# Designs tried in a protein design chat: VHH binders against DegV domain-containing protein DR_1903. Part 32

Target 1, 288 residues: DegV domain-containing protein DR_1903, of Deinococcus radiodurans (q9rt62)
Amino acid sequence: MIAVTTESTADILPLQLGYSGIHLLPVPLGHQGQVYSERELPPDQLVNLIRTTGEPARTLAIDDEVVARTFEAALQGSKSGRLVHVASGSRFTPHFEVAARVAGQFGVRVQVIDGGTVSYALGVQALHAAHLADQGADFGQIARALAELRERTLLTFAVESLDFLRVNGRIGNVAAFIGNWLGLRPLLAVEAGEVVSKARVRGQAAAVRTLLSATHQFQHQTGETLRLYCGHTIGGEGAAEQLQGQLQAVYRDLPAPLHPLGSGLTANVGPGVVAVLAFPRRFGLGHA
Below, E stands for the ipSAE of ESMFold2; O stands for the ipSAE of OpenDDE; V2 stands for 0.75 times the mean of E and O plus 0.25 times the DockQ between their complexes.

## First folded at step 10 (VHH; framework vhh_8k46_1)

Design W8 (from Z3 with D31H G53Y S56G Y57E; at its last look DockQ between E and O 0.01; V2 from the best seeds 0.00; counts 0 for: pae O 16.5 > 2, unsure alone 64.2 < 65, placed apart)
Fold by ESMFold2, look of step 10:
Structure W8 (fold): chain B 288 residues (1-288), chain A 122 residues (1-122)
Amino acid sequence: as target 1 above (288 residues)
Amino acid sequence: AVQLQASGGGFVQPGGSLRLSCAASGFTFSHYAMGWFRQAPGKEREFVSAISYSGGETYYADSVKGRFTISRDNSKNTVYLQMNSLRAEDTATYYCATDYQYTKSRYPYDYWGQGTQVTVSS
């Protein structure tokens, strides 16, 4: 079957990596000239470094050699000798272009898909790709299924500030909506591979209500039973717990697990973020 | 507070059998997948086996297929690993794992319960 890779910032859990066989492309973190893996700089230590130094952290470009070694490792474990890489969205990270350039060195053995998203929404695509590969799907079948999944995925989130996105060069189409100085929290979404502004809200309760409302609208538009996840960066746990409770009160038979996000996402979106990820349950992530 | 308590390890001869158990608490066990990892000294932790929340699907690392069987009892909040035809290479500390996605820990990628030692020696 086709091997699958994605980026370490996809926030896939260790058991999921185990049963899926997904290999992670490590995205480095930089702070004041020092380079870390995400494991070496856990979210609490990352935030402490930023706060005590006053200097931002950034996700860094991945060296071509690191990408090539990751592809080679995944191919060594593949009986098909073929690999699909699911990259974070090309419209707001450089990682798709880097992966595509390196994939050219492997010819038809390595194919790269622009995931059009980040974080666990990217992880979900990688998990679904691995699930399909385990069922014998070829690259074209995987690419078409992931395109459908992208069209049917809600990812919306409330940040404390746009400053983290700005300093990482990930602010893109929302630069004109800098308004955190007015005590308002931006509420953003990933739509059509881009980050868009949805609202500005005051306080945790309003942010949670807005995320819940977005989920309800999305469910009505799709008409499908959803998988739901309550994402958060360090400091966002309380908001995520509140969101989870409200989702479970409405969708009583659906778990809405809390999903803590790693240091790569924290560097880009900041602490105190709460998010909802939703997509139709029929997109399997594996049976474990 | 999530707790995973692995037990049932011990010394066994090559070709022998051993059954590991993992008792879980602090989350709704029947809603989540369970699995096993192992780590030999000086090596990275590696995936051994996983089982879906209902027990309907199982997965095994190539190195253990046909020799190990994972199962679960949702009434006892327990996952099991039946290990047959044991080899020296199976010597490791075995760790229970879950895909339950919440923790108070500072390290969101690595939640590991207490391991249980399996030693296979002639």
Scores: ipSAE 0.370, ipTM 0.738, lowest interface PAE 3.3, mean pLDDT 86
Fold by OpenDDE, look of step 10:
Structure W8 (fold): chain B 288 residues (1-288), chain A 122 residues (1-122)
Amino acid sequence: as target 1 above (288 residues)
Amino acid sequence: AVQLQASGGGFVQPGGSLRLSCAASGFTFSHYAMGWFRQAPGKEREFVSAISYSGGETYYADSVKGRFTISRDNSKNTVYLQMNSLRAEDTATYYCATDYQYTKSRYPYDYWGQGTQVTVSS
């Protein structure tokens, strides 16, 4: 079967990595000239480091050699000798381009897919790819399935500050907003591979309500039974729990689990973030 | 409610120094950029300096580069402007401002504090 790789910032849980067989391409973090892996700099340490030093952290570009080694390792474990790499959105990071370039060294063995998203939304695509691969899917089938999944994925964030996004160069479409932002939480969504502003709200409760509303709207638009996840960075636990409670109150048959988000996303969006991820249940994630 | 209280202004001779402070309250200080602006009589308010939420990035107007230094202490919810080598043309009312989303010289910011007068005169 086809092997699957994705970026370490895809926020796939260790248990999920265990059963899916996905290999992670490490995305380095930068702070004060030092380079860290996500393992070396977990979210709590990342946030503390930023606060104590007063210097921001960033996700860095991936070295070609690291990509090549990751692909090689994944291919060695593949009976088919084929690999699909699911990359973060090409409009956000250069990772897709680097991966695609390096993939060329492997001929037709490696196919790189632009996931068009970040964090666990990317992780979900990788997991689905792995699921399909286990079922004997070919490159084309996987690519088409992920494209469909991307079109039917809701990823919406309520953030505390835009500074984190700015530092990481992720505010292209958000910068168009003018007005009083102080004391407000912007709600941002990943749509068509871009970050777009959806709303500005005051307070956690309002943020949760807005995320809930966005979910409901998405539900109506898709007309499908959804899987729901409540993502959060450090400091967003309470909001995520509140979101979970509200979602479960409306969708009694949906677990809407909490999903801690990793250092990569935390560097880009900051602490205190709560997110909703939704996509149709028909997209399998394997043994979850 | 958002509050910005600037202080530290006064009279100084050319070549002298002043340090302005702006105490902030009513919002999560460490999440927002801070800036200093100034307005002289009969002139428009102009950008002086800004600092990112963490203090990792600073910006200055060309007219004050090398003379002024912006800093912040997030534990004290305070932003500072160290003004050295002051000139007569630096005479103005100085304002502290904050913005959730900022550019280097964006004007106006979302919130403004009360001004503090700086007068440079021999």
Scores: ipSAE 0.000, ipTM 0.202, lowest interface PAE 16.5, mean pLDDT 87
ESMFold2 (binder alone), look of step 10: mean pLDDT 77; pTM 0.763

## First folded at step 13 (VHH)

Design B1a (from B1 with S59Y; framework vhh_7pa5_2; at its last look DockQ between E and O 0.10; V2 from the best seeds 0.00; counts 0 for: pae E 11.3 > 2, placed apart)
Fold by OpenDDE, look of step 13:
Structure B1a (fold): chain B 288 residues (1-288), chain A 122 residues (1-122)
Amino acid sequence: as target 1 above (288 residues)
Amino acid sequence: QVQLVESGGGMVQPGGSLRLSCAASGFTFSSYWMSWVRRAPGKGPEWVSTINSGGSSTYYADSVKGRFTISRDNAKNTLYLQMNSLKPEDTALYYCARVDEYYDSSGFPDYWGQGTQVTVSS
């Protein structure tokens, strides 16, 4: 079967990595000239470091050699001698371009897909790719399936500040609204491979309500049974729990597990973030 | 409805062996990856092993590699875990789990059986 790789910032759980066979491409973090792995700088330490120093952290570019090594390792475990790499959105990070360049060294053996998203939304694509690969899918089938998944994925999140996004160069068109967010909590979404502004709210309750509303609207639009996740960075636990409770009250048959998000994302969006991720249940690993 | 029923647990001395079984029903067994997960007292859930739908690929936690073997019989809708060279630290409730994305933040599945107790003690 085709091997699958994705970035370490895809926020795939250790258990999921275990059963999926996915290999992670390490994304380095930078702070005050020091380079860290996500393992060396977990989210709580990252946030403390930022707060104590007053200096931001960033996700850094990946070395070509690291990419090549990751691909080689994954290919060694593949009987097919083929690999799909699912990269974070090309509009967010340079990782896709680097991966695509390095993939060229492997001829037709490695296919790189632009996931058009970040964090666990990216992880879900990688997991789904692994599932399809297990079913004997080819490059084209995997690519088409992930494209469909992207079109049917809701990723909406509330941040405490736009500063982290701005510092990391991820704010895009949202930068136009920086002056208008004073005293408000921005709600953002990933749409069509970009971060877009959805709302401005006051307080945690309002943020949760807005995320709920977005989820309900999305459910009605898709008309499908959804998988739901409540993502959060450090400091967003309370909001995520509140979101979870309300989602479970409405969708009794659908679990909405909490999903702590890693250092890579935390560096880019900051602490106190709460997110809702939703997509049809027919996507995923191990689902027939 | 999905049902997973584990069996084969028991008490064994260090170095001993056990073979766990999981009877699956209520879904197309052959279409799903399956896993074993264990939970020791006072600890969080720990992934043990996974096998793909057809049985051609197997995965193991580092803690059990070389000692445990996962297998399946799709005709019988049954998952197995052969455990050799058991250690005291292997003591836990062992759960059969259908691979699904609905794992909680601790890595414990939402869908699992009642569990079978494995106790390794001298």
Scores: ipSAE 0.016, ipTM 0.339, lowest interface PAE 6.5, mean pLDDT 87
Fold by ESMFold2, look of step 13:
Formats: structure tokens, C-alpha cells, sequence
Structure B1a (fold): chain B 288 residues (1-288), chain A 122 residues (1-122)
């Protein structure tokens, strides 16, 4: 069956890696010339390092050798001798291009899918790909299923500041928000592989209400039972808990678990972020 | 500071039952997904079961599905595993594990307890 890789910044939980067999492509972090793995700088340590030095951290380009080594390791464990890599969205990072270039060294045995997204929305695609691969799906079936999943995924989030996105060069279509912040939190979404601005709101309660409203509209538009996740970076736990509670008050059987985001995402979006990720429950993640 | 203490293990005949407990402290238990992981003699860690933070979703390895039931009591900071229809293959050291944002190449949680021994003779 086809092996699956994705980026370490996909925020897949460790036990999900355990049952899925997904191999992670490590995305390095840089701070003041020092290079770290995400494991070497967990989010609390990362934020403390930024605060004490006054210098930003950045996700860095992935060395071609590291990509090749990751692909080799995943192929070694593959019964089919084939691998699919699900990359973060090409409109957000250079990682798709790097992965695609390195994949050329492996011929048709390694194929790369542009995930069109980031964070756990990317992780969900990788988990679904691994689930399908375990069921015997070929590359074409996986690619088509992931395209459908992308079209039916809501990812929207409230940041405390656009500065983290700006210094990491991930600002994209929301650059017009720079210099116009008036004590408001930007709400952003990923739509059609791009980051778009949705609103500016004041305070945690308004951010949570806007995320809840987006979820209700999305549920109505899809007409399907959803999987929901309340994502957060360090410092955003309270907002995520509030969002979870409000969702559970309406959707009593819907778990809407808290989903902590790792250091790679924290470097790019900053502390205090709260997000909602939603997609139809029929897209299995390899859980029981 | 994170502390996970498993109990309830023991020796049981094939077909028997055991209920494992895990007392959690040093963190906000209700904010984390929790797992049971086991290590059989001469084997690496094997994932057994996972429960989400609110307790509404449960997941099981194929080897235990239908026989084991994971549950939690967030008011008591306690995780449980009801193990029915036990087989000799279930003999292992069972760990309570907190699901963390930290990961390694194996994909298993970095925090787990000291474990409780389950032995299904013969």
C-alpha cells in the first residue's frame, strides 16, 4: 500500500502517527542563526525564546537531502514501493516546489500533492490519504479524494497580530491589513488554496462568536455531519475552550476536541491564536 | 510534574476480565486526549486505545476492538480501560499515556506512566 509523508508542521498528534504510519518531513526552525527541530523548541520554549531575545523565529527552507532521506525512509517501509507526499499549500510555502523537485529523483514511485492548506487541515489530508492507502487506494484515487476533502474543508482562525505572518513571508493576500490594525483581531480563512481576510473583531468573545457563526454557516451549506476541531497556539487555550463549549451547547454529540498547534505554526501565526477546522465526518482519519 | 499512575493489573486466566485505572495529576486532564499503550515481552510499544478530551469519541486497535472499552472521568482526573475476553496475547505492561503536541518518529506519546502488568496465563 502507498506510503504517506507530510510536513512536521501538519500538527498530527503523536498517536495518530503511531496508527497511520505517516512519516514526517521535518521543517526546521531558525532563530538568530541557530537551527532547531520543532521537537527541540516546543511552543512554550519557542515563545519564551522570542520574548527574552526580542527576535522572531522562522520556519526555514527544507534541504533537498532531508527531503530525499525522508522519502527513502518512507519507501523502505512501503509494501507497494510507492509514496505520496502531501505538501503544505504552494500559495503559502515553498515546500511543495522543493518536494516536487526532489520527487523527480524517484520517478513515478514518489508523487506529490499540493495540499492547498496548512497545519491540521494538512494533517487531516495526510491522515485520510493514509487511511485510503491502507484500504488499497492507488495514487489517482487518493488525489481525487483529497481534492474533494479540500473543497469541503473550513479553516478559519483569529490571530492576535499579522506580524508573525509578515516576518515569515507568509502574509499573502492579507498584506493590506498591515498598518491598519486598530485594536482589532484579524480573522482569516483558507479558501481555494489562499489565505483571505474575513473580518476584524475586538476581543476574544467576538472572535469566538465569529468562528462559531462561520461553523454554523458551513454546516448548513454542506448539509453533512462534521468533524470539528478547536485549534490553538499556546496562549489561545481559553478561547479554544470557549469555542468548544459553545459548539457543544449546540451540537451535543459533536466532540470538537481542542487541538494544540506546534512550534512551526506558532512561529508563523503567533501565540494566542484560536481556530476552527471543519470537514465532513465521512472522510476517515484511520481512527477505529 | 506531569504524573500518570496506572493500577488494576494482575494475573488472570484466558477469557477473564480486568479493569485498569490511571490517576492523572500535574496538568489539565480534561484538555488532553488520553491513550493506553502496551509493551509485550520482546516487542516495542503497541497502541491499544485512545479517547478524546471530552470522552465522547473512542478509538481501538484492531487487536482489541470489541473486547476493550476505554473511558474517562474528567471530574476525578482518571482514565480507565475495561478489558474483557482476555487472551494470552494481551500479556503486556500497560501504560497510560497523555497525547501531546510533541512527536517522535514512532508517533507514540512522549509522556506515559510507569505501567501496570497484565498477565494472561498459560
Amino acid sequence: as target 1 above (288 residues)
Amino acid sequence: QVQLVESGGGMVQPGGSLRLSCAASGFTFSSYWMSWVRRAPGKGPEWVSTINSGGSSTYYADSVKGRFTISRDNAKNTLYLQMNSLKPEDTALYYCARVDEYYDSSGFPDYWGQGTQVTVSS
Scores: ipSAE 0.000, ipTM 0.219, lowest interface PAE 11.3, mean pLDDT 84
ESMFold2 (binder alone), look of step 13: mean pLDDT 85; pTM 0.862

Design B1b (from B1 with S59Y S105Y; framework vhh_7pa5_2; at its last look DockQ between E and O 0.01; V2 from the best seeds 0.00; counts 0 for: pae O 14.2 > 2, placed apart)
Fold by OpenDDE, look of step 13:
Structure B1b (fold): chain B 288 residues (1-288), chain A 122 residues (1-122)
Amino acid sequence: as target 1 above (288 residues)
Amino acid sequence: QVQLVESGGGMVQPGGSLRLSCAASGFTFSSYWMSWVRRAPGKGPEWVSTINSGGSSTYYADSVKGRFTISRDNAKNTLYLQMNSLKPEDTALYYCARVDEYYDYSGFPDYWGQGTQVTVSS
């Protein structure tokens, strides 16, 4: 069975980590010259730190040695002696390149996949990879399956400010977001491995409506039964609950659980974020 | 509708044993991985153990490894948890759960059972 690793910022639930066997590559956070793990700086403390100091936090580059150790540890548990690492979008972070470079030290044993996304959308890919690996899938099969999943994943989110994304270098072209954003809430999406602007709305209700609309449109486009998640950072709880209520009102047969997002993502998008994640139900881990 | 009904809980002394059962209905049991999760008073849910669809693979939290054994009988649509060498810290409500990506950090989805109380006390 092929082992699977992904970044700690993939926001996989502890329960899921337990049964999937996925090993996390720790992504360090930086604030005022200090380095933290996500465990050392949970989202509430992170937000408080940012607010009290007025200084932003960032996800930092991962050391080659840390990557190598993670790969080695995962490989030790693999009967096949093979490993797939699912990395965050290469357009967002340097983590893929670092992982790919280090993978070279392991010959053909390690394959790195560009997940083209972030947070739990990345986590879902890793979980699906682990599921496929458990079923005896090879590198090619896993890669193709994840590519399909990426094409069929909706990740749309409303932020309070673009400042966090900008500071963390997650917006490739700031010019794309030029305009009067004062008093408006930006809605963004991850499409084709990039963050794109979808709308500008005023107020929480409008943001939720827009996210709901995006979900409905996606449902119609795919024609598949979806899994739905209401993601949120600190301060986004109310919006997420409202979104959840609306989704459950429309899709009564589909759960839409709240998904608190970790410090890594929070550092990059800021507080008050609400997100919808949707993908076909046929993907994931736990089914025969 | 999906239903999970736990049983077998009770009060035991430290070092004692219990065997929990979970009766599943309303879905194709043999097609799903299953898990046990527990919740102690004032704490969040803690994953205990997971078993794959066919029963060939089992997974355990570090806190219960070597003491607990998860198993299943697909013909009977039943999940089991054999708990040996019980400790006071094992005291919790134990829930049977169908493995699904709809698991939550803070709560139990509707697909989870009602739970069975396990109390380990001298």
Scores: ipSAE 0.017, ipTM 0.364, lowest interface PAE 6.6, mean pLDDT 88
Fold by ESMFold2, look of step 16:
Structure B1b (fold): chain B 288 residues (1-288), chain A 122 residues (1-122)
Amino acid sequence: as target 1 above (288 residues)
Amino acid sequence: QVQLVESGGGMVQPGGSLRLSCAASGFTFSSYWMSWVRRAPGKGPEWVSTINSGGSSTYYADSVKGRFTISRDNAKNTLYLQMNSLKPEDTALYYCARVDEYYDYSGFPDYWGQGTQVTVSS
């Protein structure tokens, strides 16, 4: 079957990574001129470094040689000798372009898909790709299925401020919403491969209610049974638990697991984030 | 009702061998990837090995590569783990797990057996 790689910022949990066979392309973190792997700087230590120094952290570009070695390693573990790399959205990071350039060195054996998203929404695409590869899908079939999944994925989240996105150069379409609105939390979504502003709300309870409402609207629009995840960065656990409880009150047979976000995502969106990820159950890993 | 029942554990000397089995029922076994996960005393879960639905691809934790072999018999709905050259650090409760996206905080899947104990000591 076709081997699958994605970026370490896809927030696939360690045991999921083990049992999915996915190889990670490591995204480096930079702070005050020092370079870290995400493993070397877990979220609590990352936030502590930012807090104590007063200096931001950033995700950094990946060296072509690191990309090539990651592809080589994944190919050596693959009986098909073929690889699909699912990259973070090209409108968010340069990683797709780097991966596509390096993939050219491998000819038809390595194909790169622009995931059009970040974080566990990207992770879900990689997991689904691995499932499809197991079922014998070729690159074209995988690319088409992931395009459909992207069109049917809700990723919306409440940040504490836009400052982390701004300093990482990820602010894009929401730059116009920077302002002196005291006590308001921006509510953002990923739509058509870009981050967009959906609302500003006051306080945790309003943020959670707005995420819940977005989920209900999305369910009605798709008309499908959803898989739901309550994402959070460090400091957002309470909001995520509140969101989970409210989702489970409506969707009683769906677990809606809490999903911690890693250091790469935390550097870009900050602590205290709560998110909902939703997509139709038929794209999930495993048969239910 | 999904059921996974592990067997084949026991006490062995270092350098010895054991073969674990997992009997699966209540689901279409041949449609799922399957894993072995272990827990050493006082530790959290550690992934050991995974096999894809058809058995054509296998994956191993670095600590067990070359010593352990995962396999499956889809006609018998049974997963196996052949463990050779056993070491004291392999002592753990070994679980058969169905790969599924639902999980706890550690990423441990919700569908797993009760485990079978492997103890490696002189």
Scores: ipSAE 0.473, ipTM 0.771, lowest interface PAE 2.7, mean pLDDT 88
ESMFold2, look of step 13: ipSAE 0.444; ipTM 0.762
ESMFold2 (binder alone), look of step 13: mean pLDDT 86; pTM 0.870
ESMFold2 (binder alone), look of step 16: mean pLDDT 86; pTM 0.870
OpenDDE, look of step 16: ipSAE 0.000; ipTM 0.237

Design B1c (from B1 with S57D S59Y Y103W; framework vhh_7pa5_2; at its last look DockQ between E and O 0.02; V2 from the best seeds 0.00; counts 0 for: pae E 19.3 > 2, placed apart)
Fold by OpenDDE, look of step 13:
Structure B1c (fold): chain B 288 residues (1-288), chain A 122 residues (1-122)
Amino acid sequence: as target 1 above (288 residues)
Amino acid sequence: QVQLVESGGGMVQPGGSLRLSCAASGFTFSSYWMSWVRRAPGKGPEWVSTINSGGSDTYYADSVKGRFTISRDNAKNTLYLQMNSLKPEDTALYYCARVDEYWDSSGFPDYWGQGTQVTVSS
């Protein structure tokens, strides 16, 4: 079957990595000239470091050699000798471009897909790809399936500040609103491979209500049964729990698990973030 | 912190029975589907059984259907696996797992415990 790789910032759980066979491409973090792995700088330490030093952290570019090594390792375990790499959105990071370039060294053996998203939304695509690969899917089938998944994925999140996004160069069209968001909590979404502003709210309760509303609207639009996840960075636990409670009250038969988000995302969006991720249940994530 | 602690494993003869327990903490147990997964030496994890949040729906792997029964007590935050008519092929480390979502019959686990060893041998 086709091997699958994705970035370490895809926030796939250890258990999921275990049964999926996905290999992670390490994304380095930078702070004050030091380079860290996500393992070396977990989210709580990252946030503490930022707060104590007053200096931001960033996700750094990946070296070609690291990419090549990751691909080679994944290919060694592949019976088919083929590999799909699911990269974070090309509009967010240069990782896709680097991966695509390096993939050229492997001829037709490696295909790189632009996931058009970040964090566990990216992880979901990778897991789905792995699931399809396990079923004997080819490159084309995987690519088409992930494209459909991207079109049918809701990723909306509330941040405490736009500062982290700004520092990391991730704001894009959201930058136009920075001056008008003082004292308010921005709600953002990933749409068409970009971060867009969705709302401005005051307080955690309002943020949760807005995320809930967005989920309901998305459910109605798709008309499908959804998988739901409550993502959060450090400091966003309370909001995520509140969101979970509300979602479960409405969707009693559907789990809405809490999903702690990793250092890579935390560096880019900051602490206190709560997110809702939703996509149709028909997209499988594999199993043990 | 999510914690799952399995117990009840041991050594039994073929045809014997065991009852496994899983004590859950660090999350709202009653809000999650739960599964049992097992891993034999040198093999990957194998799904065994899944139960929905309320306990009304249960699912089993073909290999254990009719022999194993999954249940839960939400008041006690405990998951159970009654294993009857045990076979040598059932020898494995058994894990309870929290399920993040249902897929096919097994679901998607996101956390599991340390496991409890079940050995079926004459």
Scores: ipSAE 0.007, ipTM 0.255, lowest interface PAE 11.1, mean pLDDT 87
Fold by ESMFold2, look of step 13:
Structure B1c (fold): chain B 288 residues (1-288), chain A 122 residues (1-122)
Amino acid sequence: as target 1 above (288 residues)
Amino acid sequence: QVQLVESGGGMVQPGGSLRLSCAASGFTFSSYWMSWVRRAPGKGPEWVSTINSGGSDTYYADSVKGRFTISRDNAKNTLYLQMNSLKPEDTALYYCARVDEYWDSSGFPDYWGQGTQVTVSS
């Protein structure tokens, strides 16, 4: 079957890595000239480090050799000798371009897909690709399915501040300078491969309400039964639990599990984030 | 203060119809999405239907699709549920609920109405 890789920042859970066989391309973190893996600097330690020093952390570019080694390792486990890499959106990071350049060294054995997104929305694409590969899908079938999934995915999130996105160069179509007024939380979405501003809300309850409303609107827009996830960075757990409860009160036959987000994403969006990820239930994720 | 008052429940035979109403006050009704939720004997709450603020978009649980119709009259601050082809499994206490921050009970003592009982039996 076709092997699948994606980035460590895709926030795929360890159990899911186990049953899917997905190999992760490690995205390094940098702080004050020191380089860490995400494992070496878990979210609580990352946030404490930033707060104690007053200095931001960043996700860093991935060395071509690291990419090549990851592709080689994944190919060694593949009976087909073929690999698909699902990269974070090319409008967000340089990782797609690096992966595509390195993939050229492997010829037709490695194909790279621009995932057009980040975080668990990227992880969902990788999981779906692995699911299809296990069913015998070829590259073309996987690419077409992921393009459809991408177009039918809602990723909307409330951040505490735009500062993390700004210092990591991920601000995109969001205003470059937004004053951090006390109690206002930007609500952002990923649309057409870019981060866009949707609203600014006051307080946790308003953020949760707005995420719920976005989910209702999206369900109507697609007309499909959805899979729902309540994502959060460290400090956003309470808001994610409230969102989960409210989603379950409305969509009772659809679980909305909590999904913790890792240090790579936390460096880019900050602590205290709550998110909703939604996509049609027909896109299977394998064992899940 | 937010108030939601359900009415229109009763006893009906299988295949019959009922129309539930929910009178809303204490908030700008036309600005909020609204839902119906039901609780069958011995079970937890079950989502039934949702309508957007303008009334143009409606959503239904699979168990009620094609039989129930949610609607609203923003001029009268009233939410409705038309229930046709009723089955014994529709027997429940039906609540109207507002889809917003007030679900978390952070400042409002009456989050749900009292509910209106629907009983489908021969």
Scores: ipSAE 0.000, ipTM 0.125, lowest interface PAE 19.3, mean pLDDT 83
ESMFold2 (binder alone), look of step 13: mean pLDDT 84; pTM 0.849

